# VH-VL binders against q0atu2, part 146

Target 1, 119 residues: q0atu2
Amino acid sequence: MLDKKARIRTSREYRNVFEKGKRLSGRFLIIYYVENALDNNRFGFITNKKIGMAVIRNRIKRQLRAIVREYQGQVKNKHDIVLVARAGIGKSSFEGMEKDYIAIMKKAGLFARNANKID
Below, E stands for the ipSAE of ESMFold2; O stands for the ipSAE of OpenDDE; V2 stands for 0.75 times the mean of E and O plus 0.25 times the DockQ between their complexes.

## First folded at step 6 (VH-VL)

Design p56 (framework fv_ivicentamab_arm2; at its last look DockQ between E and O 0.06; V2 from the best seeds 0.00; counts 0 for: pae E 6.9 > 2, placed apart)
Fold by OpenDDE, look of step 7:
Structure p56 (fold): chain C 119 residues (1-119), chain A 119 residues (1-119), chain B 110 residues (1-110)
Amino acid sequence: as target 1 above (119 residues)
Amino acid sequence: EVQLVESGGGLVQPGGSLRLSCAASGFTFSSYDMNWVRQAPGKGLEWVSIIGTAGDTDYASWAKGRFTISRDNSKNTLYLQMNSLRAEDTAVYYCARGEYWDSTLFDYWGQGTLVTVSS
Amino acid sequence: AYDMTQSPSTLSASVGDRVTITCQASQSISSYLAWYQQKPGKAPKLLIHDASSLESGVPSRFKGSGSGTEFTLTISSLQPDDFATYYCQQGYDYSDVSLTFGGGTKVEIK
């Protein structure tokens, strides 16, 4: 299960990822990722008003957290990763969102070679 | 649309056993924690057990030893094995999808299945 | 272990009334609190998560507030569809394997 240490929480931590990290865009997601000096990965989530009302943004955040949690054990360690939701994500199914996540993470080379759930 | 459908409830004698099932659809079952929550007639809600995406399990202190939660992701099905049943176990048993980051809540529930333990 | 105390246990009100339900935790749970609505013979429905965040489709007349040990659910103007039992829920604590619901508050017609 995902623990509290696996979350990016502060503005400083987010800025570090945006300034020093790499960016990749998927259909529904943009990811920013950078190596960290920790023994674990940290994830951040950004949903802005262009996605929709607060209730929709909150739903999307929960869905993204669920996806990240499911595949966390297969992601290369020592990375800070921020997921930015694109405007079209509100019309996507969970499965579509998950597929996009997997695709973009693979493109970024962030999955371990022996990852099983992504096969 | 997310759907959870419980089954397996019925009348059982004290000391007996019963296995409940919960059929899930409309979402990627394997990506979510799943829970059992029960409600005695005219009473409040009581958490029973949780199973994580990695198959990790936890139980309420009172449930340990008598209840076993399990899942079959290939069948999108959640199970609850109940042994040594007592009259106080009489309740509607709900399966509930779990969502968490720093903690867990239940965003979707089944209709419930009634278990009656009586001589 | 967490104790969750709701008050009142029962509440009689009329359509249009402002309704307030409180939930008290025995120890701080930060903002890890959810509110549910349950109607007779139906499963609970999630209304609010993280103390104050409304679920999709929930009317704006519902408001959750509070943090730490004191929480409140407010219905600004009670509607006929709002007569039900409401429960607060402490988010799952991984360290002590704890997840606790409040005792519930039944909102009935006056």
Scores: ipSAE 0.023, ipTM 0.620, lowest interface PAE 5.9, mean pLDDT 89
Fold by ESMFold2, look of step 7:
Structure p56 (fold): chain C 119 residues (1-119), chain A 119 residues (1-119), chain B 110 residues (1-110)
Amino acid sequence: as target 1 above (119 residues)
Amino acid sequence: EVQLVESGGGLVQPGGSLRLSCAASGFTFSSYDMNWVRQAPGKGLEWVSIIGTAGDTDYASWAKGRFTISRDNSKNTLYLQMNSLRAEDTAVYYCARGEYWDSTLFDYWGQGTLVTVSS
Amino acid sequence: AYDMTQSPSTLSASVGDRVTITCQASQSISSYLAWYQQKPGKAPKLLIHDASSLESGVPSRFKGSGSGTEFTLTISSLQPDDFATYYCQQGYDYSDVSLTFGGGTKVEIK
């Protein structure tokens, strides 16, 4: 799991990202992101009732957290980033979510220059 | 500090009903999935039910049709309506909070309320 | 259903002993396993999540291991505060599970 300093924790922190940040949509995910005043990145995850029961939403959150953990070292620092699962994400595979995340993060310009190869 | 305080337990005859309450404080109640977990005297832990932040619910198979979980976010209170009670429902009933980042984990528990179904 | 089997049911040990508790899932749960500690007359406390990750404030003598179907909780040097019952809990699927927790392992003073 992500280090606790790398977590968006409060409703106020989430609201700041939604109100002040930029938004990009992918096939299964939406990201919101904004620069923060820290030396590190923070990540948050949101699923909604359209995805299904709590157990299904929790499985999706666990999969997204694993994806973020895999690539977190390659993300430009000083950003708060919230991943919002779209209604259709329950039909996706882990690989589908991963490719969608990579594509969105590249489009947002959030991967660091000289990062390891990301396909 | 996060606190969960159960109430409403007591002695009830087989076939009777009880409504349990769990008063929550020290956190934003509406942002967390909430659970009931029970423990029969001298026995292990048994998951009963979950209610998600969207009001979505799920139940252990033996509880479906007899137990109803609900929440009132304006009162920061979780409920369990238990109907058609049987001797095997005798247990301490715990209110448990689902962890924000992975609500399959129960990071805070109340001290429980005893339900005795007898005579 | 994802049945969880713990062994042993009861374990007698002395302060300073190394204690190992085993939890077996009936089907693979990847690494989605938690460990809880429950002291007599008290509510359970979350110790370990994702099979091996310690919760904040948990002493480093606690170690979780395993993936798939077999998991262990090890206490490297048992302390007086560690005499309790330990439960594993699968977090892979809650739907239609008649029992999410293992049956428990009571660690008693010898």
Scores: ipSAE 0.038, ipTM 0.675, lowest interface PAE 6.9, mean pLDDT 85
Fold by ESMFold2-Fast, scan of step 6:
Structure p56 (fold): chain C 119 residues (1-119), chain A 119 residues (1-119), chain B 110 residues (1-110)
Amino acid sequence: as target 1 above (119 residues)
Amino acid sequence: EVQLVESGGGLVQPGGSLRLSCAASGFTFSSYDMNWVRQAPGKGLEWVSIIGTAGDTDYASWAKGRFTISRDNSKNTLYLQMNSLRAEDTAVYYCARGEYWDSTLFDYWGQGTLVTVSS
Amino acid sequence: AYDMTQSPSTLSASVGDRVTITCQASQSISSYLAWYQQKPGKAPKLLIHDASSLESGVPSRFKGSGSGTEFTLTISSLQPDDFATYYCQQGYDYSDVSLTFGGGTKVEIK
């Protein structure tokens, strides 16, 4: 579970990340990310209808939040990060989403640990 | 010992079809993204297609609509169905495994199977 | 979206020589570049990942360097087994759902 303070919630805040942020794509995820002026990271999650029905989209959102929560301590502080699920994510396993998240965050330079290490 | 063994290549006429197979052994096949990469005689490497652990697929733009990648985890086998073959599809087709944490790296390759498209 | 350009296309060298191959990306890929070796009639072999990290079993005479848009592969004391074609590959982005290889550099006997 992500704390309320760690979530991007308003349309204005999402717009800021899309307009000013950098973009990087992985197999199942696209991230948009920008440095913020806060003391913490904030995450946003977007799943569209191409992924599948509401039950599938809601499952994906919950699983992505769990992954983000688990690896929160490895993310460089003071960033707003929006995860956009690509169409193929609905067929991915939890493990597949987790591996893609770790890979894309490392490539973006957002993981605090060395690029060649995962704990 | 990781092994990938391709088969199914041969001579085929333009407009024909051919199905390639890749038999995998020595690792948990179902946990890895798998790829096809080709190489025309005397030319460089060209990525063809990927299939993920959940059966999600992507293709090079020129392969879309003609080639279909699939996998059978119960048989530890990767497939490439090639339709509407053209002379420019003549190449050695390699089966390649995506590395566990970073599927953009091809850490093991088969020996390849030659496909010749000629009258 | 990432074009990968290798130079030279071919180089001639003798055993014991130091050879350098370059790879340029059309836009920054940070350090997410791999090098592959392909010997005649064989499949490619992953040599280096993340621009400079050697794969297990790869001799220390192979060295990768660079970041951003310009990368090099150096073989410090060329051995008979090193006459091969070398390819770079960007692993930074799945943009346009493609992983791109450079055109290759053939290292042949002088």
Scores: ipSAE 0.339, ipTM 0.809, lowest interface PAE 3.4, mean pLDDT 89
ESMFold2 (binder alone), look of step 7: mean pLDDT 90; pTM 0.920

Design p57 (framework fv_ivicentamab_arm2; at its last look DockQ between E and O 0.63; V2 from the best seeds 0.00; counts 0 for: pae E 7.8 > 2)
Fold by ESMFold2, look of step 7:
Structure p57 (fold): chain C 119 residues (1-119), chain A 119 residues (1-119), chain B 110 residues (1-110)
Amino acid sequence: as target 1 above (119 residues)
Amino acid sequence: EVQLVESGGGLVQPGGSLRLSCAASGFTFSSYDMNWVRQAPGKGLEWVSIIGTAGDTDYASWAKGRFTISRDNSKNTLYLQMNSLRAEDTAVYYCARGEYWDSTLFDYWGQGTLVTVSS
Amino acid sequence: AYDMTQSPSTLSASVGDRVTITCQASQSISSYLAWYQQKPGKAPKLLIHDASSLESGVPSRFKGSGSGTEFTLTISSLQPDDFATYYCQQGYEYSDVSLTFGGGTKVEIK
């Protein structure tokens, strides 16, 4: 996921997702997503100031990056996807975040039809 | 264009105080963790302090109790208040932006401001 | 928390040479290592994150490798623009209180 072409980079790109995209909430995450005109997916992450101290925020960002990378091959292509951490995420486990991500991505219809391989 | 401009350096006596400023432009300042890093003449880089997006702070052990980092998001400005200055605090002080996904990475730096502590 | 040792502290090389710089951590830092380049009178510039991932605009002659405790920056064919000091920096602890830089490696013209 940390490949430079798979990252949402500019404020304009983030605004496009928020203004034109769909929104779904989970226990720890909110996703915004919109179809893009590229050959690939791009991912962004928004840290709310309510997440907590820098140690917690860095842990969350690193864990989300790892989760997104693990499942990115199963995501339907040509989407910009922004993950917004909810205030309570700082107390979650890696497994809790992973389950929440899988659930909201399935609910959004963003996993390919063989998504049952990740259940 | 991301730009960071430090100011407020100069010559001070041991035991004196100095306030450094870093003016930020070209990005959403309130969304990034911000750092101070120093470099003594002819020496290597040394991390000084961080302030997070939630206003949380931390310091190198040698800076605790003498230095105070702060930010004013309405003015896009980072500050470092330095008290009880010593000769070993003589250095160029850099303002550095923490990368959005991993704030342990410093993706943009200012040109620095020189602080000289001598009698 | 984690001490970073760079070697060599200085090296002399000619344009076209292959240059290798080593950074050693006192304890495992997984792959959370960054490399910075600093030219005289300038601020550092981030080159590589996560041990081996190039930052945008960095020439492909720069290659980072390693994990755990031993890391290497290699310049495959040294160019005039590459004479500088290089710093490694660990980012493993998930806290900013423990950020440390290596002592630096100055790459000089032979």
Scores: ipSAE 0.024, ipTM 0.668, lowest interface PAE 7.8, mean pLDDT 85
Fold by OpenDDE, look of step 7:
Structure p57 (fold): chain C 119 residues (1-119), chain A 119 residues (1-119), chain B 110 residues (1-110)
Amino acid sequence: as target 1 above (119 residues)
Amino acid sequence: EVQLVESGGGLVQPGGSLRLSCAASGFTFSSYDMNWVRQAPGKGLEWVSIIGTAGDTDYASWAKGRFTISRDNSKNTLYLQMNSLRAEDTAVYYCARGEYWDSTLFDYWGQGTLVTVSS
Amino acid sequence: AYDMTQSPSTLSASVGDRVTITCQASQSISSYLAWYQQKPGKAPKLLIHDASSLESGVPSRFKGSGSGTEFTLTISSLQPDDFATYYCQQGYEYSDVSLTFGGGTKVEIK
């Protein structure tokens, strides 16, 4: 699991990312990302009612956290990154989510040059 | 400071109805899933119901049909409507906030309100 | 269904003792397990989340471990403030039955 220091947890922190960050859209995910003044990355996750009931939304969050955790060591440092789940993600497989995450993060240029775990 | 304060508990006859309230403060109420958890005297904790941020609801199998969870975000208040009450429903009823990162966990609890069902 | 079984139901110990409480899930819940502490007449307090992550302000003598179906809460040196009932809870999935808690373990003074 992601360390607590690697989590965006406050509304203020989320607002900062949305207001000052860049936005990129994938098939199942939208990411907002902005540089932070820390020595670590922080991740946030947003799901809405279009995803489904609370049980589904929480499942999606767990899956996304697992994906982020797996690749977090390969992400450029000093970024706040918010993942917003799109409506279609509820019907996606875990592998599909992972592929979309990798694709969108690559497009954003957020992976380190020496990243070797990226498909 | 996060605070949850339950109210509405009391003595009721079998077959009767009761409506519990939980007043929330110290956080953005509308951004959190909220839960009811009960505890019979001298017994363990038992999850009752959840209401998500989208107003979606779910219940323990035994609670379906008799219990209704609702929320009023404008009042920062959570409710539990209990109908057709039985002696076995006697318990302290807690409102519990779903943790923002993982709403399947309960990071804050009220002090509870006692419901006694007896003839 | 995700049934949670705690053991023991009651535990008598002295100040300074090492205390171990176990929680078993009927099926794998990965690391999605929480531990709560409850004192008489009080609401439960979240101690540990994600099987091993301590909540802010929780003393380091509390340690959570395990994954899958077997989990353990350990108090390395029991303090007077630790006499209470402890509950595990699976946070893996909401089921038609319940977001299940363990039956609880009462840690009392020997």
Scores: ipSAE 0.355, ipTM 0.833, lowest interface PAE 1.5, mean pLDDT 91
Fold by ESMFold2-Fast, scan of step 6:
Structure p57 (fold): chain C 119 residues (1-119), chain A 119 residues (1-119), chain B 110 residues (1-110)
Amino acid sequence: as target 1 above (119 residues)
Amino acid sequence: EVQLVESGGGLVQPGGSLRLSCAASGFTFSSYDMNWVRQAPGKGLEWVSIIGTAGDTDYASWAKGRFTISRDNSKNTLYLQMNSLRAEDTAVYYCARGEYWDSTLFDYWGQGTLVTVSS
Amino acid sequence: AYDMTQSPSTLSASVGDRVTITCQASQSISSYLAWYQQKPGKAPKLLIHDASSLESGVPSRFKGSGSGTEFTLTISSLQPDDFATYYCQQGYEYSDVSLTFGGGTKVEIK
């Protein structure tokens, strides 16, 4: 679970990221991101109807939060980041979502370029 | 060593269908995103489709509704089902592996198989 | 959409020449650009990823540079094996239309 301070919760806060932020898309994820005036990062998650039924959308949201939590220490501080799930994410594996997250965060310059999963 | 071998190309009439195959060896096929990339005679490279490790797919806009990418991990084989073929689909079709962490990089390619749509 | 424009489309050169190929993206792609080499009748080969990182086994005479929208591939002393068509490709994001290649630059014998 992500800490309460690390979550984007209000519609106003989401709108700010969409309107002022940069956009970057991966295979399963689109991120919108903007620097904030806080001393921490905040994350938002959007799963729309194109993904599938509520049970699928809820599973995806839980899995994305787990991935974000796992890698939050590698993310550049002072950013608001919204993850929007693309239609195809419902058929992806947990590993596939994790790889896409790492790739897109690196491309956004929010993550170390050589950050990789170590077994 | 990594090896990709395409087959199934040939001459087909407009409106016809063909199924291309790509036999993979020398790596854990099930762990990689796989792509089809085509090249019309004397022209440049054009991305066709991708299939991920979980069977999730994406297509170039012009390929949607006519082409279907699939994979059989038990046979280490990638497929492209091509329907409603047009003269402009005449091209060499390459099987290409996406790099493990960044599937936008095509690190290994097959020799290609020629598809000729004649009218 | 990320349109990729290469120039020149064709370039004539002699062995030993310095060859420069350019690639321009319609929007910033940071440093996420790859270069491929294709010899006649052969499949493409990945040469460079992340604008400037050489793939294993690629000779040091190949240099990639640039970021944002402007990128360059330089071959410092052209060898017989280097006569080929070169393609750039954006790897920044998956767009609604495709992963995008440049139109190619054919390096041919003068």
Scores: ipSAE 0.241, ipTM 0.787, lowest interface PAE 4.4, mean pLDDT 89
ESMFold2 (binder alone), look of step 7: mean pLDDT 90; pTM 0.921

Design p58 (framework fv_ivicentamab_arm2)
Fold by OpenDDE, second read of step 7:
Formats: structure tokens, sequence, C-alpha cells
Structure p58 (fold): chain C 119 residues (1-119), chain A 119 residues (1-119), chain B 110 residues (1-110)
């Protein structure tokens, strides 16, 4: 799992991202991102019950965390990023989620120039 | 107070069908996953089926094709259609509310309804 | 599929005894494990979620521990009200929906 320091944990932190951040929509994900005053990135994950039953929502969360963890070292520093799962994600494959994540993060310009795992 | 009340159990012959109902109250029924769990006399607990808030369903491997879970949110009622019943289906059938924490579990249970399959 | 092996199937104990029940998963389920208590003729009652988190109203003598594939439920000092059957349940289900229970452990009076 992601380090505690790399996670958005409080409602206030989430609100800050939603209010001050930029929004970008992908096929399966919506990301909200904003610069933070920290030396590290923090990630948050939002799933709603429209996705499906709890086991599905939990799986999606775990999968998204895995994806974020895989690429976290290539993301520009000092960002709070919230991933919101769209309803269609429940039927997507892990690879599909990963591709969507990469695409949306690229579009947002959140990957560092020297990133080498995003191709 | 959360309440789940099962009904519809009884004696049925092998090959017969039976439809169970679970009346829910004390909570927003439509906002929760609902499950059926059964327990044969003197045996352990066995998960049967789940229906999510989006209407998505899933079943234990042994239940697929013979059991159908459904819900009517306007009536706060959960159903289990059981077809082609066998002697080994004899059990107390519990309605259980699904809880979404980090895992999937059952936080509230009904008192169960007995289904006896016998010639 | 996640198989849950619970041991022992039955244990006899006296009031005041320390009781330990073990649940083993066929593969890692992280901390996604719940414990239930069931008394004869009654529905199961949720005791612990996420391996170690006590439900509201559950006495502190109940303790859940473990992660991965090995889990334990401990009753530090068995009380008369604790004689029952206990079940573990995995709530992980990484790919397939499968909410499996352990075989149960009956705690009876010695």
Amino acid sequence: as target 1 above (119 residues)
Amino acid sequence: EVQLVESGGGLVQPGGSLRLSCAASGFTFSSYDMNWVRQAPGKGLEWVSIIGTAGDTDYASWAKGRFTISRDNSKNTLYLQMNSLRAEDTAVYYCARGEYWDSTLFDYWGQGTLVTVSS
Amino acid sequence: AYDMTQSPSTLSASVGDRVTITCQASQSISSYLAWYQQKPGKAPKLLIHDASSLESGVPSRFKGSGSGTEFTLTISSLQPDDFATYYCQQGYSWSDVSLTFGGGTKVEIK
C-alpha cells in the first residue's frame, strides 16, 4: 500500500483539492490535482456506490492504489491528487485502468520529464 | 434500529422452487449491499449471493444458475429465488446487510428462515 | 477462491480461561478479515472487522490480530456469555466475488 505520508486522509484535505484543484476526466477516472506545500505527493481515492457492490469498490480501490504506487516516483513533486472512479470502471480491466491513469496524468502534465515507465 | 426479517421458508420437495423475502427497516435500504447466507443444520455459515446498490449481482459458485437474488428498493425488500432445490439446500437462510469498510462483511443479520428440502 | 481454515473445530474451556482461535487463509487477504459470534438458534453477530477492529459494544476481552494468511481471535478471560461458535470470514476478493467463512469454532464448557 501507499505510505501514509503519500495519502490524503482527511475530509479537509479532500475539500482543499476539490475546491482549489484542477479537474480532468478520463474514461474511467476523474482526477483533481493541486500543488501542495509539502515535499511529497499525496493521493486520494474516491469510489461511489454506483460502481457496484463493496467487493467491487474495494477491488477498484486496491487496483488504483497499485497503479498509483507503480508510477508515483514519476509524478511531479508537491501535488495532491485525488482519483475519482467513474461508474464504468467496475467493468474495466486492470490494464484499462492503468492506461486511463497514464493518459489522464499525461494530459494533466503531472509526469516528470524524465519519467520512463509511462510508455 | 436496523431490522431484517426473512420469510418464505418452508418444506419443499426436491426439484421444487421457493422464493424467500427479507424485509428491511431502520436504514436506507437502497444504499447498502444485501446478501444471503445460509447454514445447514449443525453446520457452518455459507455465503450464497450478494446484490449491490447498482443492482449488480454475484453468487457462490455452487449457487449460480439455481439461485437468483434481487431487490425492490421501493419496498425495502430483498429476494432469493431458489430453483431446482436439493436436499443439501436444506438450511436456515439469513439475510445480511453488507458493510463497506476496507473489506466486505456483514454487519446486520436477520433471524433467518428455515428451508427444508425433503421428499 | 479463498479458502479459510479455522482451528480448532471445537474447544472446551472454563470461565476465566484464555481462548485462542486461529484462521488461516489459502492466500493473503491483507487485513480483510471479520470475526462473528453465533449462539444456538441465533443469527451471527459481528465482533471484529478488518482483523483487529472491535465493533461497538464488544467487550475488550476480545482481540483480533494478524494479517496476510494468519489470523487469531483471542478471548483473554472467557465469560459465561462467550460460550458460542465463532467464525472468521474473508472480505478480500481481489478478482472474484467470494465471501468465504471459516469452518467455525465451537467454544463449549469444560
Scores: ipSAE 0.482, ipTM 0.853, lowest interface PAE 1.0, mean pLDDT 92
Fold by ESMFold2-Fast, scan of step 6:
Structure p58 (fold): chain C 119 residues (1-119), chain A 119 residues (1-119), chain B 110 residues (1-110)
Amino acid sequence: as target 1 above (119 residues)
Amino acid sequence: EVQLVESGGGLVQPGGSLRLSCAASGFTFSSYDMNWVRQAPGKGLEWVSIIGTAGDTDYASWAKGRFTISRDNSKNTLYLQMNSLRAEDTAVYYCARGEYWDSTLFDYWGQGTLVTVSS
Amino acid sequence: AYDMTQSPSTLSASVGDRVTITCQASQSISSYLAWYQQKPGKAPKLLIHDASSLESGVPSRFKGSGSGTEFTLTISSLQPDDFATYYCQQGYSWSDVSLTFGGGTKVEIK
């Protein structure tokens, strides 16, 4: 589970990331990201209704949170990052989502080369 | 065996239009971002466009408004619609697959198809 | 825009030589740089990703290094199959997917 302070909570905070942030698209994920004025990273998660029913969207959100938590030690500090699931994500394996997350974060310059899982 | 086979190239008049196709086989086409990359005779490589698995697209600045990338996952086929063609668009056009981990890496390429824009 | 400047444009070498090609980015791209090899009449082949990681099947005589704005491809003992044109490519994106290749370096027989 991500700590309370590591979560984007309000619609205003999400809007700030979308309006001022950079966008990068992966195979299953789109990220929007912007540097913040805090001393920590914050993450947001969006799964739209076109992905599937609520139970599928909630499963995907749980899996994405688990992936983000697992790799949080590799993420450059002081960023607000919103993960938006693409329509095809429902057909992906957990491992496929994990690989896409690592690839897109490295591409954005938010992950160090040779990023590794935290235990 | 991953294969990409381009077709649709040929001689076209300035101001004309042409549609290129790329037939993909040997992998799950719908799971990969796809690219077009061109090379003018005796010149270097120039990225043209990308299409993601959800149909999201991006273009080189000089291609925006004239070129349209699209895909048909039921036919495992990538397309490039080229309008308002100019002499400087003369090039071999390559279909290239974005790598699974990082869609900006081109891990497989087709043989290319030559487009000549001349009177 | 991430302009990629490659040097030299042409390099003459003999079998067994150590060959060095450089690639400069106009802005930092971290380590998101790939190298491609293209033989005459053929499509390019991916050699190296993430500045220094060899693709499967690429001989160990090829070595990539660098980060930020300056990158190098070295071939430690040139073989006949290595006479080709080499291209660097940035995979970093600031606001959207924007991909840029270097101008190429032709490695030809001395």
Scores: ipSAE 0.008, ipTM 0.552, lowest interface PAE 11.7, mean pLDDT 84

Design p59 (framework fv_ivicentamab_arm2)
Fold by ESMFold2-Fast, scan of step 6:
Structure p59 (fold): chain C 119 residues (1-119), chain A 119 residues (1-119), chain B 110 residues (1-110)
Amino acid sequence: as target 1 above (119 residues)
Amino acid sequence: EVQLVESGGGLVQPGGSLRLSCAASGFTFSSYDMNWVRQAPGKGLEWVSIIGTAGDTDYASWAKGRFTISRDNSKNTLYLQMNSLRAEDTAVYYCARGEYWDSTLFDYWGQGTLVTVSS
Amino acid sequence: AYDMTQSPSTLSASVGDRVTITCQASQSISSYLAWYQQKPGKAPKLLIHDASSLESGVPSRFKGSGSGTEFTLTISSLQPDDFATYYCQQGYSFSDVSLTFGGGTKVEIK
């Protein structure tokens, strides 16, 4: 579970990320991201009805939260990041979503540098 | 050793159809996004289509409705079905592997197969 | 949306020369640009990703630089093996016309 402090919860906060943030799209995910004035990162999740029924949307949202939680230590501090699931995500595997998340976060420059790792 | 071997190219009349194949070996085919990239004689590279690990597809705008990318993971084979061929489709068609974490990078390519659309 | 323009289309050089190839994007692609080398009759080979990161085994005489809309590939001391056509490719957007290549730059013997 992501702690409540690490979650974007209000419509005003989502609007701020969409209005002022940058957008990057991958195979299954779109991210919107903007630097914040807080001491921590915050994540938002959007799974619209185009993806499928509530059971599919809830599974996707749960899996995305698990992925974000696993990699939260690698994300550069002080960002608000909203993940929007694309329609095709319902046919993806957990590994496919994880792979896409890592690729997008790297492209956004949101993963902390590690000089000793091979990219 | 990663190998990609294209086949199925040849001479076809305008309005005709061809199916290209790409036989992959030396890696876990099912774990990689695969692409078709073409090159007209004496001209530059042009991206055609991608198929992801979950079977999700995207196409260059000019290829939509005429070309269909598909894969058979049990045979380690990538396909491109080309319909309603035009003289402008004359090119060497390359099978290219998307890099594991960033599928926009083409880390391995086949030798290419020539498609000539002529009367 | 992301047109890629390379210049020059052809460049003549001698062994030992410093060669610079330019790639311009119609819109900002941050640093998400790759460079490929293609020798006559062969498939392209990935040289550089993320504007400046060399692929394993690529000689250090190859250097990529730039961000936003303007990028360069520099070969500091041209070798016989480097006479080839070079292509830039944007990777900022993942689908549709977003995987656009530049028109290519042929580096040939002077």
Scores: ipSAE 0.008, ipTM 0.619, lowest interface PAE 9.8, mean pLDDT 85

